VH-VL binders against Putative bifunctional riboflavin kinase/FMN adenylyltransferase (ribF). Designs and how they scored, part 6

Target 1, 179 residues: Putative bifunctional riboflavin kinase/FMN adenylyltransferase (ribF), of Geobacillus thermodenitrificans (a4it50)
Amino acid sequence: MKVHEANQGLTLPGSVVAIGAFDGVHQGHQAVLRQAVERSRQLGVESVAYTIDPPPRCRFQGSRMLTTLQEKLDRFAVLGLNHAVVAHFDERYAARRVDAFIRELTALNPREVIVGQDFRFGRNREGDVALLRRHFPVRIVQTVCCADGQRISSTRIRELIERGEWEQSTVLLGWPLSS

## First folded at step 15 (VH-VL; from r2 with light chain T34A)

Design u5
Fold by OpenDDE, fold request of step 16:
Structure u5 (fold): chain C 179 residues (1-179), chain A 117 residues (1-117), chain B 107 residues (1-107)
Amino acid sequence: as target 1 above (179 residues)
Amino acid sequence: QVQLQQWGAGLLKPSETLSLTCAVYGGSISYYYWSWIRQPPGKGLEWIGYIYHSGSTDYNPSLKSRVTISVDTSKNQFSLKLNSVTAADTAVYYCARDWGLYAFDIWGQGSLVTVSS
Amino acid sequence: DIQMTQSPTSLSASVGDRVTITCRASQGIHSWLAWYQQKPEKAPKSLIYKASSLQSGVPSRFSGSGSGTDFTLTISSLQPEDFATYYCLQYDDYPWTFGQGTRLEIK
């Protein structure tokens, strides 16, 4: 897998792009990423994982980071992604216009964009799937739930870890818990 | 097919407030940014500010303290207010569709605003 | 702010001539450069975006080239309706800024 910094000149003739913070690369994230790999193979193009680092909750709320960037990238590689694009998440990035993000994605010539159900982007989370669909074909991956019927999320995993629920945390992550 | 039409007062005295409105026809104001640009007589173009349909704005630092841009999605319109005008604010003011892939691709017809005592 | 400098400020040409206008940015703007045509008492008209992409409805005699800091607008064979003022615009970073303009007059 090739790793790229955002807006550093990566251009592709076509791609399938999965987008998300992907903190922990838990089972819900894996569903999105695996869908991107599968679709890229079906369409005969390369797959891209577009991610941000650090995760927003870590940057602005002091939440525990579930995985380091390197761990995240290693897991992307295991899942079969051809490319990873990493954007540095800070106040400047968070304040970007929605069309700045659209412009950035255009360089990847997405044949399909894969996101989760609650995906938002841009300043004040003004960008949504409806906006994306005005520019790219978009596939929404259904929410992945755990055995108790609750949504698998990074927030849930953090809470479990803080309570010492190691077994449950590992199950939701789908990977060994990082240090 | 999208077209912009502008209107507003063209003659002001110093210290008054400039007020212009731009209406979008042939399409929705949603999912685009909308900008105001001005051009003093015989001079070049200066960007004033933009607004998104959600109400998010940003302004040229040179005018930020005096400029307010607003949007009315129900009317498919957006407006410009410039406070405390002086002779230096005399210009043709343009509204335009604003998008990072295409820059300003659609323009209003322009509104001449003259500030004179 | 990013400064845009056009060259020349004005030029005279004849119908059928090949005309070239240059725009230089004070810093790298990648390909986020647009060209506009403005006739007297009219609003600017979009000609080129992303340095070299022709806007819909614009004649093919117009073309744009360049990247980084140096950009060029070319009119391959000047037509009577092409006499106007031309502006470049950088839209890589805010505030977006225009060149000072190039007035194209009849020789």
Scores: ipSAE 0.902, ipTM 0.943, lowest interface PAE 0.5, mean pLDDT 96
Fold by OpenDDE, look of step 15:
Structure u5 (fold): chain C 179 residues (1-179), chain A 117 residues (1-117), chain B 107 residues (1-107)
Amino acid sequence: as target 1 above (179 residues)
Amino acid sequence: QVQLQQWGAGLLKPSETLSLTCAVYGGSISYYYWSWIRQPPGKGLEWIGYIYHSGSTDYNPSLKSRVTISVDTSKNQFSLKLNSVTAADTAVYYCARDWGLYAFDIWGQGSLVTVSS
Amino acid sequence: DIQMTQSPTSLSASVGDRVTITCRASQGIHSWLAWYQQKPEKAPKSLIYKASSLQSGVPSRFSGSGSGTDFTLTISSLQPEDFATYYCLQYDDYPWTFGQGTRLEIK
């Protein structure tokens, strides 16, 4: 897997792009990323994971980071992604207009963009799936739930870890807990 | 095709407030940014500020303290207010659609605003 | 702010001539440079975006090139309707800023 910094000139003739913070690369994230890899193979193009680091909640709310950037990239590679694009999340990035993100994605020539159900982007989270669909074909991956019917989320995993629920957090994560 | 039409008062006295409106026809104001640009007689172009359909704005630092841009999605319009005008604010004012890929791709017809005592 | 410097300020040419206008940015703006044509008492018209992409409906005699800090607008064979003022615009960083303009006059 090739790793790229956001807005550093990566250009592809075609791609399938999965987008998200992907903190922890838990089972819900894996569903998105696996679908990107599968679709890229079907379409004969390369797969891209566009990710943000650090996660917004970690950067602005002080939340615990589930995985380091390197761990995240290693897991992307295991899932078969051809490229990872990493955006450094700071005040400047958070202040970007939604069209700045759109023109960034345009360079990847997305044949399909894959996101989670609640995906938002850009300044004040003004960008949504409806905006993306005006520019790219967009596939929404359904929420992945655990055995008890609850949604798998980074927030829930953080809460479990904070309570010392190591076994439950590991199950939802789908990977060994990071040190 | 999308077209912009603008209107507003063209003659002001010093210290008054400039007020212009731009209406979008042939398309929705949603999902684009909308800017105001001005051009003093015989001079170049100056960007004033933009607004997104959600209401987010940013202004040129040179005018920020005096400028307010607003949007009315129900009317498919956006507006410019410039307070405390002086002779230096005499210019043709343009509204435009802007987008990160294309910059300003659609323009209004322009409105001449003259500030004179 | 990013400063945009156009050259020349004015230019005289004849129909059929090859015309070149340059624009220099005070710092790197990648390819986020646009060219506009403005005729008297008219709004500017978009010609080129992203340094070299031709806007829809613009004649192929217009072309743009460059990246980083130095950019060029070229008219391969000047037509009578091309006499106007041309502006470059950087839209890499806010505030977006225009060049001072180049007035293209008939010789």
Scores: ipSAE 0.869, ipTM 0.929, lowest interface PAE 0.6, mean pLDDT 95
Fold by OpenDDE, look of step 16:
Structure u5 (fold): chain C 179 residues (1-179), chain A 117 residues (1-117), chain B 107 residues (1-107)
Amino acid sequence: as target 1 above (179 residues)
Amino acid sequence: QVQLQQWGAGLLKPSETLSLTCAVYGGSISYYYWSWIRQPPGKGLEWIGYIYHSGSTDYNPSLKSRVTISVDTSKNQFSLKLNSVTAADTAVYYCARDWGLYAFDIWGQGSLVTVSS
Amino acid sequence: DIQMTQSPTSLSASVGDRVTITCRASQGIHSWLAWYQQKPEKAPKSLIYKASSLQSGVPSRFSGSGSGTDFTLTISSLQPEDFATYYCLQYDDYPWTFGQGTRLEIK
């Protein structure tokens, strides 16, 4: 897998792009990423994971990070992604217009963009799937739930870890817990 | 096709407030940014600021303290207010659609605003 | 702010001439450079975006090139309707800024 910095000149003739913070690369994230890999193979293009670091919740709310950037990238590689694009998430990035993000994605020539159900982007989270669909074909991956019917989320995993629920955390992550 | 039409007072005295409105026809004001640009007589162009349909704005630092841009999605319009005008604010004011890929691609017809005592 | 400097400020040419206008940015703006044509008492018209992409409906005699800090607008064969003022615009960083303009006059 090739790793790129955001807005550093990566151009592709075509791609399938999965977008998200992907903190922990838990089972819900894996569904999005695996879909991107599968679709890229079907379409004969390369797959891209567009991610941000640190995750917004960590940056703005002080939440604990589930995975380091390197761990995240390693997991992307295991899932079969051809490229990872990493955006440094700071005040400047958070203040970007929605069209700045659209402009950035355009360089990847997305044949399809894969996102989760609650995907938002741009300043004040003003960008949504409806906006994305004005510019790219967008596929929404359904929320992945655990055996008890609850949604798998980074927030829930953090809470489980804080409570010492190691086995449950590992199950939801789909990976061993980071030391 | 999308077209922009502007209107507002063209003659002001110093210290008054400039007020212009731009209406979008042939398309929704949603999902684009909308900017104001001005051009003093015989001079170049200066970007004033933009607004998104959600109300998010940013202004040229040179005018930020005096400028307010607003949007009315129900009327498919956005407006410019510039406080405490002086002779230096005499210009043709343009509204325009802007987008990061294309910059300013659609323009209003322009509104001449003259500030004189 | 990023300063845009156009060259020349004015030039005279004849119909059929090849005309070149340059624009230099005070810092790298990648390819986020646009060109506009403005005729007297009219709003600017978009010609080129992203340094070299021709806007819809613009004649093919117009072309743009360059990246980084140096950009060029070329009119391969000047037509009577091309006499106007031309502006470059950087839209890489806010505030977006225009060049001072190039007045193209008939010789």
Scores: ipSAE 0.892, ipTM 0.940, lowest interface PAE 0.5, mean pLDDT 95
Fold by OpenDDE, fold request of step 16:
Structure u5 (fold): chain C 179 residues (1-179), chain A 117 residues (1-117), chain B 107 residues (1-107)
Amino acid sequence: as target 1 above (179 residues)
Amino acid sequence: QVQLQQWGAGLLKPSETLSLTCAVYGGSISYYYWSWIRQPPGKGLEWIGYIYHSGSTDYNPSLKSRVTISVDTSKNQFSLKLNSVTAADTAVYYCARDWGLYAFDIWGQGSLVTVSS
Amino acid sequence: DIQMTQSPTSLSASVGDRVTITCRASQGIHSWLAWYQQKPEKAPKSLIYKASSLQSGVPSRFSGSGSGTDFTLTISSLQPEDFATYYCLQYDDYPWTFGQGTRLEIK
């Protein structure tokens, strides 16, 4: 897997792009990423994971980071992604217009963009799937739930870890807990 | 098919407030940014500011303290207010559709605003 | 702010001529440059976006090239309706800024 910094010149003739913070690369994230790999193979193009670091909640709310950037990238590679694009998440990035993000994605020539439910982007989270679909074909991956019927999320995993429930956290992650 | 039509007062005295409105026809104001640009007589073009349909704005630093752009999605319109005008604000003012891939691709017909005592 | 400098400020040409207008940015703007045509008492008209992409409905005699800091607008064979003022615009970073314009007059 090739790793790229956002807006550093990566251009592709076609791609399938999965987008998300992917903190922890938990089972819900894996569903999005695996579908990107699968669709890229079906379409005969390369797969891209577009991610941000640090995660927004970590940057602005001081939340615990579930995985380091390197751990995240390693897991992307295991899932079979051809490319990872990493954007540095700070105040400047958070303040970007929605069309700046659309413009950035255009360089990847997405044949399909894959996101989770409730995906938002851009300044004040003004960008949504409806906007994205005006520019790219978009596939929304259904929410992945655990055995008890609750949605698997990074927030829930953090809460479990804070309570010392390591076994349950590992189940939701789908990977061993590191450090 | 999308067209912009603008209107507002054309003659002002110093210290008054410029007020212009731009209406979008043939399409929705949603999912685009909308900008105001001005051009003094015989001179070049200057970007004033933009607004998104959600109401988020940004302005040229040279005019920020005097400019307010607003949007009315129910009327499919957006407006410009420029406070404390002087002779230097005499110009043709344009509204335009604003998007990062295409820049300004659709323009209003322009409104001449003259500031004179 | 990014400064845009056009050259020349004015140009005289004849129908059928090949005309070239240049625009230089004070810093790299990648390919985020647009060209506009403006006739007297009219709003600017979009010709080129992203340095080289022709706007819909614009004649093929218009073309744009360049990247980074130096850009060019070319009219392969000047037509009577092409006499106007042309502006470049950088839209890489805010505030978006225009060149000072190039007045194309009939010789």
Scores: ipSAE 0.902, ipTM 0.944, lowest interface PAE 0.5, mean pLDDT 96

## First folded at step 16 (VH-VL; from u5 with heavy chain S56T, light chain D93E)

Design v1
Fold by ESMFold2, look of step 17:
Formats: sequence, structure tokens, C-alpha cells
Structure v1 (fold): chain C 179 residues (1-179), chain A 117 residues (1-117), chain B 107 residues (1-107)
Amino acid sequence: as target 1 above (179 residues)
Amino acid sequence: QVQLQQWGAGLLKPSETLSLTCAVYGGSISYYYWSWIRQPPGKGLEWIGYIYHSGTTDYNPSLKSRVTISVDTSKNQFSLKLNSVTAADTAVYYCARDWGLYAFDIWGQGSLVTVSS
Amino acid sequence: DIQMTQSPTSLSASVGDRVTITCRASQGIHSWLAWYQQKPEKAPKSLIYKASSLQSGVPSRFSGSGSGTDFTLTISSLQPEDFATYYCLQYDEYPWTFGQGTRLEIK
């Protein structure tokens, strides 16, 4: 797996791009990432995980990261991604116009862009799936739930860890807890 | 074919407020940024500011204290207000479509605004 | 703000000449540079975006090159309708900024 900074200008002749913060690379994230790998193989192009570091909730709310950046990247590699593109998330990045993100994606020549439900981007979260679809084919992967119907999320996993519920947090995460 | 038409008062006295409107035809105002740009007679081009259909704006720091750009999506229009004008604000004012892939690719016809002495 | 400096400020040329206009940015702008043509009493017309991509409907005698800080607009064989003022624009970062212009006049 090759790792790139977003500002390095990676250019591909074609790709499938999965986008997300992917903190922890939990089972819900794995559904998105595995689909990107499978779709890229079907389309004969390379798969890309576009991620940000640190995750926005960690940057703005001080939430604990479930993984270091390197742990996250290692998990992408285990899942079979060809590339990871990492954007540094700070106030300047968060204030960008929506077309700054469209520029970055355009260089990857995406045959599909894969996002989870509720995906937003850009200044004031003004970027949405409708905007993405004006430029790229977009596939939405539905939220993965537990057997009881509750959403698997980084927030819930952090809460379980804070409560000392190690076994439950590991089940939702799908990886050993980071040491 | 997207076209921009602009209008507003062309002769002002010092201290008045410049007000221009730009209408978008043949396309939607949504999902693009929309900018105002001005050009004093015989001089170069100066970007004034932009607006997105959400109402989010940004302005040239040199003008920020005096400028307001607004949008009316129901009319497919956006507008420029520049307060407290002086003779230095005499220029042709243009509206333009604004997108990070293609820069300013569609322009209005221009409006000459003259501020008397 | 990123400053854009065009050279020359003005130049005279004859129909059929090859003309070159340059634009320098005060910092790297990758390839996010556009070129515009403006005739008297008219709005600017888009010629080139992303340094070298020709806008639809623009004659192939116009070309752009460069990246980083140094950019060039070339007109390979000047036509009567090409006498105008030319502007570069950086659109890498806001505020987007124009060069000061280059007047191309008939000799």
C-alpha cells in the first residue's frame, strides 16, 4: 500500500475512492473499505482510502483517537487498499471551499466514490453527496448495525472503552484494542 | 447555455451605496460560487468577493469592511452592495461564475459605476 | 495574498507574429492559473484554465504552459482579433488575484 499526503498531488488514471475519517477502522468502516477494494477489482482500477488526521471529533472536541495514524494505515493495508491519501485536518482545512476537495478527487480520476451515510465536507459542511454526484459516480454504503439494530460507531466504541467494556468494544471494532 | 445579466444604478455621489444585481439564466445558481470583480478605467481587475448558494461569503480584505454580497436562490440572482463610495470606487463591475476547476468561466456584461466628485 | 506579475506590461506586434506573455506568482500555485483576453468595453473572455487547458471555442493558436511560479501564454500566429489586453489569474488560494495585465497592440 502506498501512502500519500493530500497535498502531494497523487494522480491516477482511474480509481475507486473510499472517503472517511475511519477512526478505529471499525466494522462499519470496514464495510466501506472492502467495497472500495472489491469495486476497484471489478473495474480494473486501483483502490484509494482518502482519510483525514486527526479525525474532526478528536480535533474539535478532544475525543480520544481509537488508533494512531500508523495503526489506521496498517489496517487499511490489511484490508487490501492500494493507496491511502492522508489530509491534515486543522482549521485551515476545515474552512476550505467545497471545490478544493473536488479538485483533489478529480486528480484521482475516480470511477466511483464510496462514502457512508451523512457524508459532508468543506466549509460549514456545505459539501454533500448531491455535489459529489455532479462530478463523480457516488455509492453510499449503509451504516452497519449490531444484531440489536444499534449503529456501530467510533463514538460508541470510545464510550465502551471509557466504561471498561473491553470485550464489547473489541466486538464492535473488529480488531484487537490498540495497546 | 448559462448567461449572466447584470443591472443597477450607474451614477452615485460620494458616501452613497453601490448596489448591483446579477441574474443567472440557462442554469441554476446552486452548486457554484458567484463572484463580483471590478476594473477601474484603464486599470486591472480586482476580485471583490464571492457567495455560495448557502449564503456563505468571502471578501477581498481591502474591501471587506464596506462590501456585502447576498443571494436570492428563488430568483436565481445574487447582488453586490458597497457602502460609503468615493471616486476611487469608479469602475466597471462584473459578476462571474466561480468554480475551482475552471476559475471565472462565465462573465456578466459589466456595469459602469461612476462616483461623482 | 499571492502577487501575480506579468511581463511585459505592453508590447507591439504585427499580424502573423508569435507572441509570448509571462506571469510569475509570488509563491507556488501548482497549475492553478488561468488566462483571460479582454477587448475594450468588453468583459474578459476565458482562454486557458489550469495553466495549459484550452477553454472551449478558443482557437488552437493560443497555448499555455508552466507550473509552480512561472507561466507563459503563447499566441503562435497573431490574428487581427487578438489585439487586446491579457490577464493571468491565480486560483490556487483565496483571495484569487490577477496579474496587472499586458496590452498587446498593433505595430
Scores: ipSAE 0.753, ipTM 0.869, lowest interface PAE 0.9, mean pLDDT 90
Fold by ESMFold2, look of step 20:
Structure v1 (fold): chain C 179 residues (1-179), chain A 117 residues (1-117), chain B 107 residues (1-107)
Amino acid sequence: as target 1 above (179 residues)
Amino acid sequence: QVQLQQWGAGLLKPSETLSLTCAVYGGSISYYYWSWIRQPPGKGLEWIGYIYHSGTTDYNPSLKSRVTISVDTSKNQFSLKLNSVTAADTAVYYCARDWGLYAFDIWGQGSLVTVSS
Amino acid sequence: DIQMTQSPTSLSASVGDRVTITCRASQGIHSWLAWYQQKPEKAPKSLIYKASSLQSGVPSRFSGSGSGTDFTLTISSLQPEDFATYYCLQYDEYPWTFGQGTRLEIK
C-alpha cells in the first residue's frame, strides 16, 4: 500500500475512493473499505482510502483517537487498499473552499466515490453529496448495526472503552485494543 | 449555454456607493462561486471578492472594509456594493463564474464605473 | 499574496509568427494557472486552464505549458484576430492574482 499526503498531487488513471475519518477502522468502516477494494477489482482500477488525520471530532471536540495514524494505515493495508491519501485536518483545511476537495479527487479519476450518508466537506460544511455527484459517481454507505441493533460507531466504541467494557468494544471494533 | 449580464449605475461622486447586479442565464447560480473583478482604465485586473450560493463570501483584503457581495438564488443573481468610493475606484467592473477547476471561465460584459471629482 | 510577473510587457509581431509569452509566480502554484485574451473594450476570454488545457472553442494554435513557477503561452502561427492583451492568472491560492498583461501588437 502506498501512502500519500493529500496535497502532494497523486494522479491515477482510475480509482475507487472511499472517504472518511475511519477512526479505529471499526467493522462499519471495514465494510466500506472492503467495498472499495472489491469494486476497484471489478472495474480494473486502484482502490484509495482518503482519510483525515486527526479525525475532526478529535481536533474540535477533544475526543480520544481510537488509533494512531500508523495503526489506521496498517489496518487499511490489511484490508487490501492500494493507496491511502492522508489529509492533515486543522482549521485551515476545514476552511477551504469546496472546490479544493474536488480538485484533489479529480486527480484520482474516480470511477466511484464511497461516502457515508451525512458526508460534508469544505468551509461551513457547504460541500455535500449533491455537489460530489455533479463531478463523480457516488455510492452512499448505510449504517452498520450489530445483531442486538446497536449502532457500530467510533463514538459508541469510545464510550465502551471509557466504561471499561473491553470485550464489547473489541467486538464492535474488530481489532485488538492497542495504544 | 451559460451567460452573465450585468447592470448598475456608471457615474458616481466621491463617498457614494457603487452598486452592480449580475444575472445568470442558461444555468443555475448554485454549485459555483461567483466573483467580481475590476480593471482600472489602461491597467490590469484585480479580484474583488466571491460569493457561494450559500451566502459565504471572501474579499480582497485591500477592499474588505468597503465591500459587500450578496446573492439571491431565487432570482439567479448576485450583486456588488462598494461604499465610500474615490477616483481610485474608477474601473470597468466584471462579474465572472469562479470555479477551482476552470478559474474564471465565463464573464459578464463589463460595466464602466467612473468616480468624478 | 502570490505575485505574477509577465514577460514581455509588450511584443510586436507579424501574422504567421510564432510568439511566446511567459508568466512567473512568486511561489509554486503547481499547475493552477489560466491564460486570458482581452481585446479593447471587451471582457477577458478564457484560453487555457490548468496550465495546458485548451478551453472549448479556442483554436489549437494556442497552447500552454509549465508548472511550479514558470509558465508559457505559445501562439504557433499568429492570425490577425490574435492581436490583443494577454493575462495569466494564478488560481492555486486566494486571493487569485493576475499578471500585469502582455500587449501583442502588429508589426
Scores: ipSAE 0.749, ipTM 0.871, lowest interface PAE 0.9, mean pLDDT 90
Fold by OpenDDE, look of step 20:
Order: C-alpha cells, then sequence, then structure tokens
Structure v1 (fold): chain C 179 residues (1-179), chain A 117 residues (1-117), chain B 107 residues (1-107)
C-alpha cells in the first residue's frame, strides 16, 4: 500500500475512495474499507482510503485515540487498500470549505465514493452525502451492529476500554488492542 | 440555466450603509457559495466575501470589519451590507456564484454604488 | 495575500492575430487560476478555469496554460468581439485575488 499526504499531488485515472477517520479500524470501518476494495476490483481501478489524523474527537475533545496512524495504515494494508491518503486534521483543515474537499477528491477521479451512514465533511460539517452525490457516485455502507444490537463505534469501544472490558473491546475492534 | 439579478440603492452619502441584494433564478441557492465582488471605476476587481447557504461566511480582511453578508434561503437570495462607506467604496458591485472547481462562473449584472457628499 | 501580476497592462492587436497574456502569482497556486473577459459596462465572463479548462460556451480559440506561478491566456486568432479587458484570478487561497487586468484594444 502506498501512503500519501493529502493534497500532495496524488492523481489517479480512476479509483474507489473510502472516506473516514477510521479510528481503530473497527468492524464498522472494516465494512466500509472492504467494500471499497471489493468495488475497486470489480471496476478495475485502485482503492483509496482517505483518512484524517488525528481523529476529530481526539484533536478537539481530548478523546483517547484507539490506534496510532501507523497501526491504522497497517490495518488498511491488511484489508487490501492500494492507497492511503492521510490528511492532517487541525483547525485549518476543519475550517476548509466543502468544495475544497470536493476539489481534493476530484484528483482521485473517483468512480465511487464509499462512506458511513452519518458521514459529514467540511467546515461545521456542512458537507453531507447529498452534496457529495452531486459530484461523485456515492455508496453508503450500512451501520454494523454488535451482538446486543448496538452500533459499533469508536466511541463505544473507548468506553469499553475505559471500563476495563477488554474482551468486548477486542471483539468490536476486530483487532488486538493497541499496546 | 442559473442567472443572478441584483438590486439596491446606488447613491450614498459618507458614513451610510451600503445595501445590495442578489436573487438566484433558475436554480437553488443550496450547494454553492455566493460571493460579492466590486470594481471601482476604471480599476480592477476585488473580492469582498462569500456566504454558503447554511450561513457560513468569510470576508476579505481588507473589508471584514465593515462587511456583513447574509442569505435568505426561503427567498433564494443573499445580501451585502457595507457600513461606514466613503468615497473609496464607490464601485460597481457584483454578486456571483463561486465554487472551488470553477471559481466565479455566474455573475449578476452589477450595481453601481456612488458615495458622494 | 497572493498578488497576481498580469503582462502586459495593455496591448494593441489586429483581427486574426495571435494574442498572449501572462499572469504571475507571488506564490505557487497550483492550477487554481481562472481567466475572465470583461467588456465595458458588463460583468466579467468566465473563460478558463483550473488554468486550462475551457468554460462552457467559450470559443476554442481561447486556451489557458501554466501551473505553479506562471500562467498564460492565448487567443489563437483574434476576432472583433474579443477586444476587451482580461483578468486572471487565483482561487487557491483566500482572499481570492485578481490580476490588475490587460486591456486588449484594436490596432
Amino acid sequence: as target 1 above (179 residues)
Amino acid sequence: QVQLQQWGAGLLKPSETLSLTCAVYGGSISYYYWSWIRQPPGKGLEWIGYIYHSGTTDYNPSLKSRVTISVDTSKNQFSLKLNSVTAADTAVYYCARDWGLYAFDIWGQGSLVTVSS
Amino acid sequence: DIQMTQSPTSLSASVGDRVTITCRASQGIHSWLAWYQQKPEKAPKSLIYKASSLQSGVPSRFSGSGSGTDFTLTISSLQPEDFATYYCLQYDEYPWTFGQGTRLEIK
């Protein structure tokens, strides 16, 4: 897998792009990423994981980071992604217009963009799937739930870890806990 | 196709407030940014600021302290207020649709605003 | 702010001539450069976006090239309706800024 910094000149003739913070690369994230890999193979193009680091909650709310960037990238590679684009998430990035993100994605020539159900982007989270669909074909991956019917989320995994529930955390994560 | 129509007072005295409105026809104001640009007589163009349909704005630092751009999605309109005008604010003011891929691709017809004592 | 400098400030040409206008940015703006045509008492008209992409409805005699800091607008064969003032615009960073303009007049 090739790793790129956001807006550093990566251009592709076509791609399938999965977008998300992907903190922990938990089972819900894996569904999105695996879909991207599968679709890229079907379409004969390369797959891209567009991710931000650090995760927004970590950057602005001080939440515990589930995985380091390197761990995240390693997991992307295991899942079969051809490219990872990493955007440095700070105040400047968070303040970007929605069209700046659209402009950035355009360079990847997305044949399909794959996101989670509640995906938002741009300043004040003004960008939504409806806006994205005005520019790219978009596939929404359904929320993955755990055995008890609750949504698998980074937030929940963090809570489980904080409570010392290691087995449950590992199950939802789908990987060994970060050391 | 989308077109812009603008209107507002053209003659002001110093210290008054400039007020212009731009209406979007043939399309929704949503999913685009909308800018104001001005051009003093015989001079070049200066970007004033933009607004997104959600109300998010940004202004040229040179005018930020005096400028307010607002949007009315129910009327498919956006407006410009410029406080404390002087002779230096005499210009033709344009509204325009802007987008990061295309810059300003649709323009209003322009409104001449003259500031004189 | 990014400063845009056009050259020349004015030029005279004849119908059928090849005309070239340049625009230089004070810093790299990648390909986020647009060209506009403005006729007297009219709003600017978009010609080129992203340095080299022709706006819809614009004649093919107009073309744009360049990246980084140096950009060029070319009119391959000047037509009577092309006499106007031309502006470049950088839209890489805010505030977006225009060149000072190039007045193209008939010789």
Scores: ipSAE 0.897, ipTM 0.943, lowest interface PAE 0.5, mean pLDDT 96
Fold by OpenDDE, look of step 17:
Structure v1 (fold): chain C 179 residues (1-179), chain A 117 residues (1-117), chain B 107 residues (1-107)
Amino acid sequence: as target 1 above (179 residues)
Amino acid sequence: QVQLQQWGAGLLKPSETLSLTCAVYGGSISYYYWSWIRQPPGKGLEWIGYIYHSGTTDYNPSLKSRVTISVDTSKNQFSLKLNSVTAADTAVYYCARDWGLYAFDIWGQGSLVTVSS
Amino acid sequence: DIQMTQSPTSLSASVGDRVTITCRASQGIHSWLAWYQQKPEKAPKSLIYKASSLQSGVPSRFSGSGSGTDFTLTISSLQPEDFATYYCLQYDEYPWTFGQGTRLEIK
């Protein structure tokens, strides 16, 4: 897997792009990423994971980061992604217009963009799937739930870890805990 | 195809407030940014500010303290107000569709605003 | 703010001539440069976006090139309707800024 910094000039003739913070690369994230890999193979193009680091919640809410960037990238590689694009998330990035993000994605020539439910982007989270679909074909991956029917989320995983519930957190992550 | 039509008062006295409106025809105001640009007689172009259909705005720092841009999605219109005008604000004012891939791709016909005592 | 400097400020040419207008940015703007044509008492018309992409409906005699700080608008064979003022615009960083314009007049 090739790793790129956002806006570093990566251009592709075609791609399938999965977008998300992907903190923890838990089972819900894996569903998005695996679908990107699968679709890219079906379409004969390369797969891209566009990720934001640090995660917004970590940057602005002080939440615990589940995985380091390197751990995230390693897991992307295991899942078979051809490229990872890493955007540095800060106040400047958060203040970007929605069309700045669209502009950025355009360079990847997305044949398909894959996102999770409730995906938002841009300043004040004004960008949504409807806007994205005005520019790219978009596939929404259904939320992945655990055995008890609850949604798998980074927030829940953080809570489990903080409570020392290592076995449960590992199950939701889908990976062994690195620390 | 999308077209912009604008209107508003063309003659003002110093200290008055400039008020212009731009209407979008042939398409929705949604999912685009909309900008105002002005051009003093015989001079170049200056970006004033933009608004997104949600109401988010940003203004040229040179005019920020005096400028207000608003949007009315129900009317498919957006407007410009410029307070405390002086002779330096005499210009043709343009509304335009604003998008990061294409910059200003659609323009209104322009409105001449003259400030004189 | 990013300053855009066009050259020349004005030029005279004849129908059929090859015309070149340049625009220089005070800092790198990647390819986010647009070109506009403006005729008297008319709104600017978009010619080129993203430095080299021709806007829909614009004749192929117009072309744009460049990246970073130096950009060029070229009219391969000047037509009578091409006499106008041309502006470059950087839209890489806000505030978006125009060049001072290039007045193209008939010789």
Scores: ipSAE 0.896, ipTM 0.943, lowest interface PAE 0.5, mean pLDDT 95

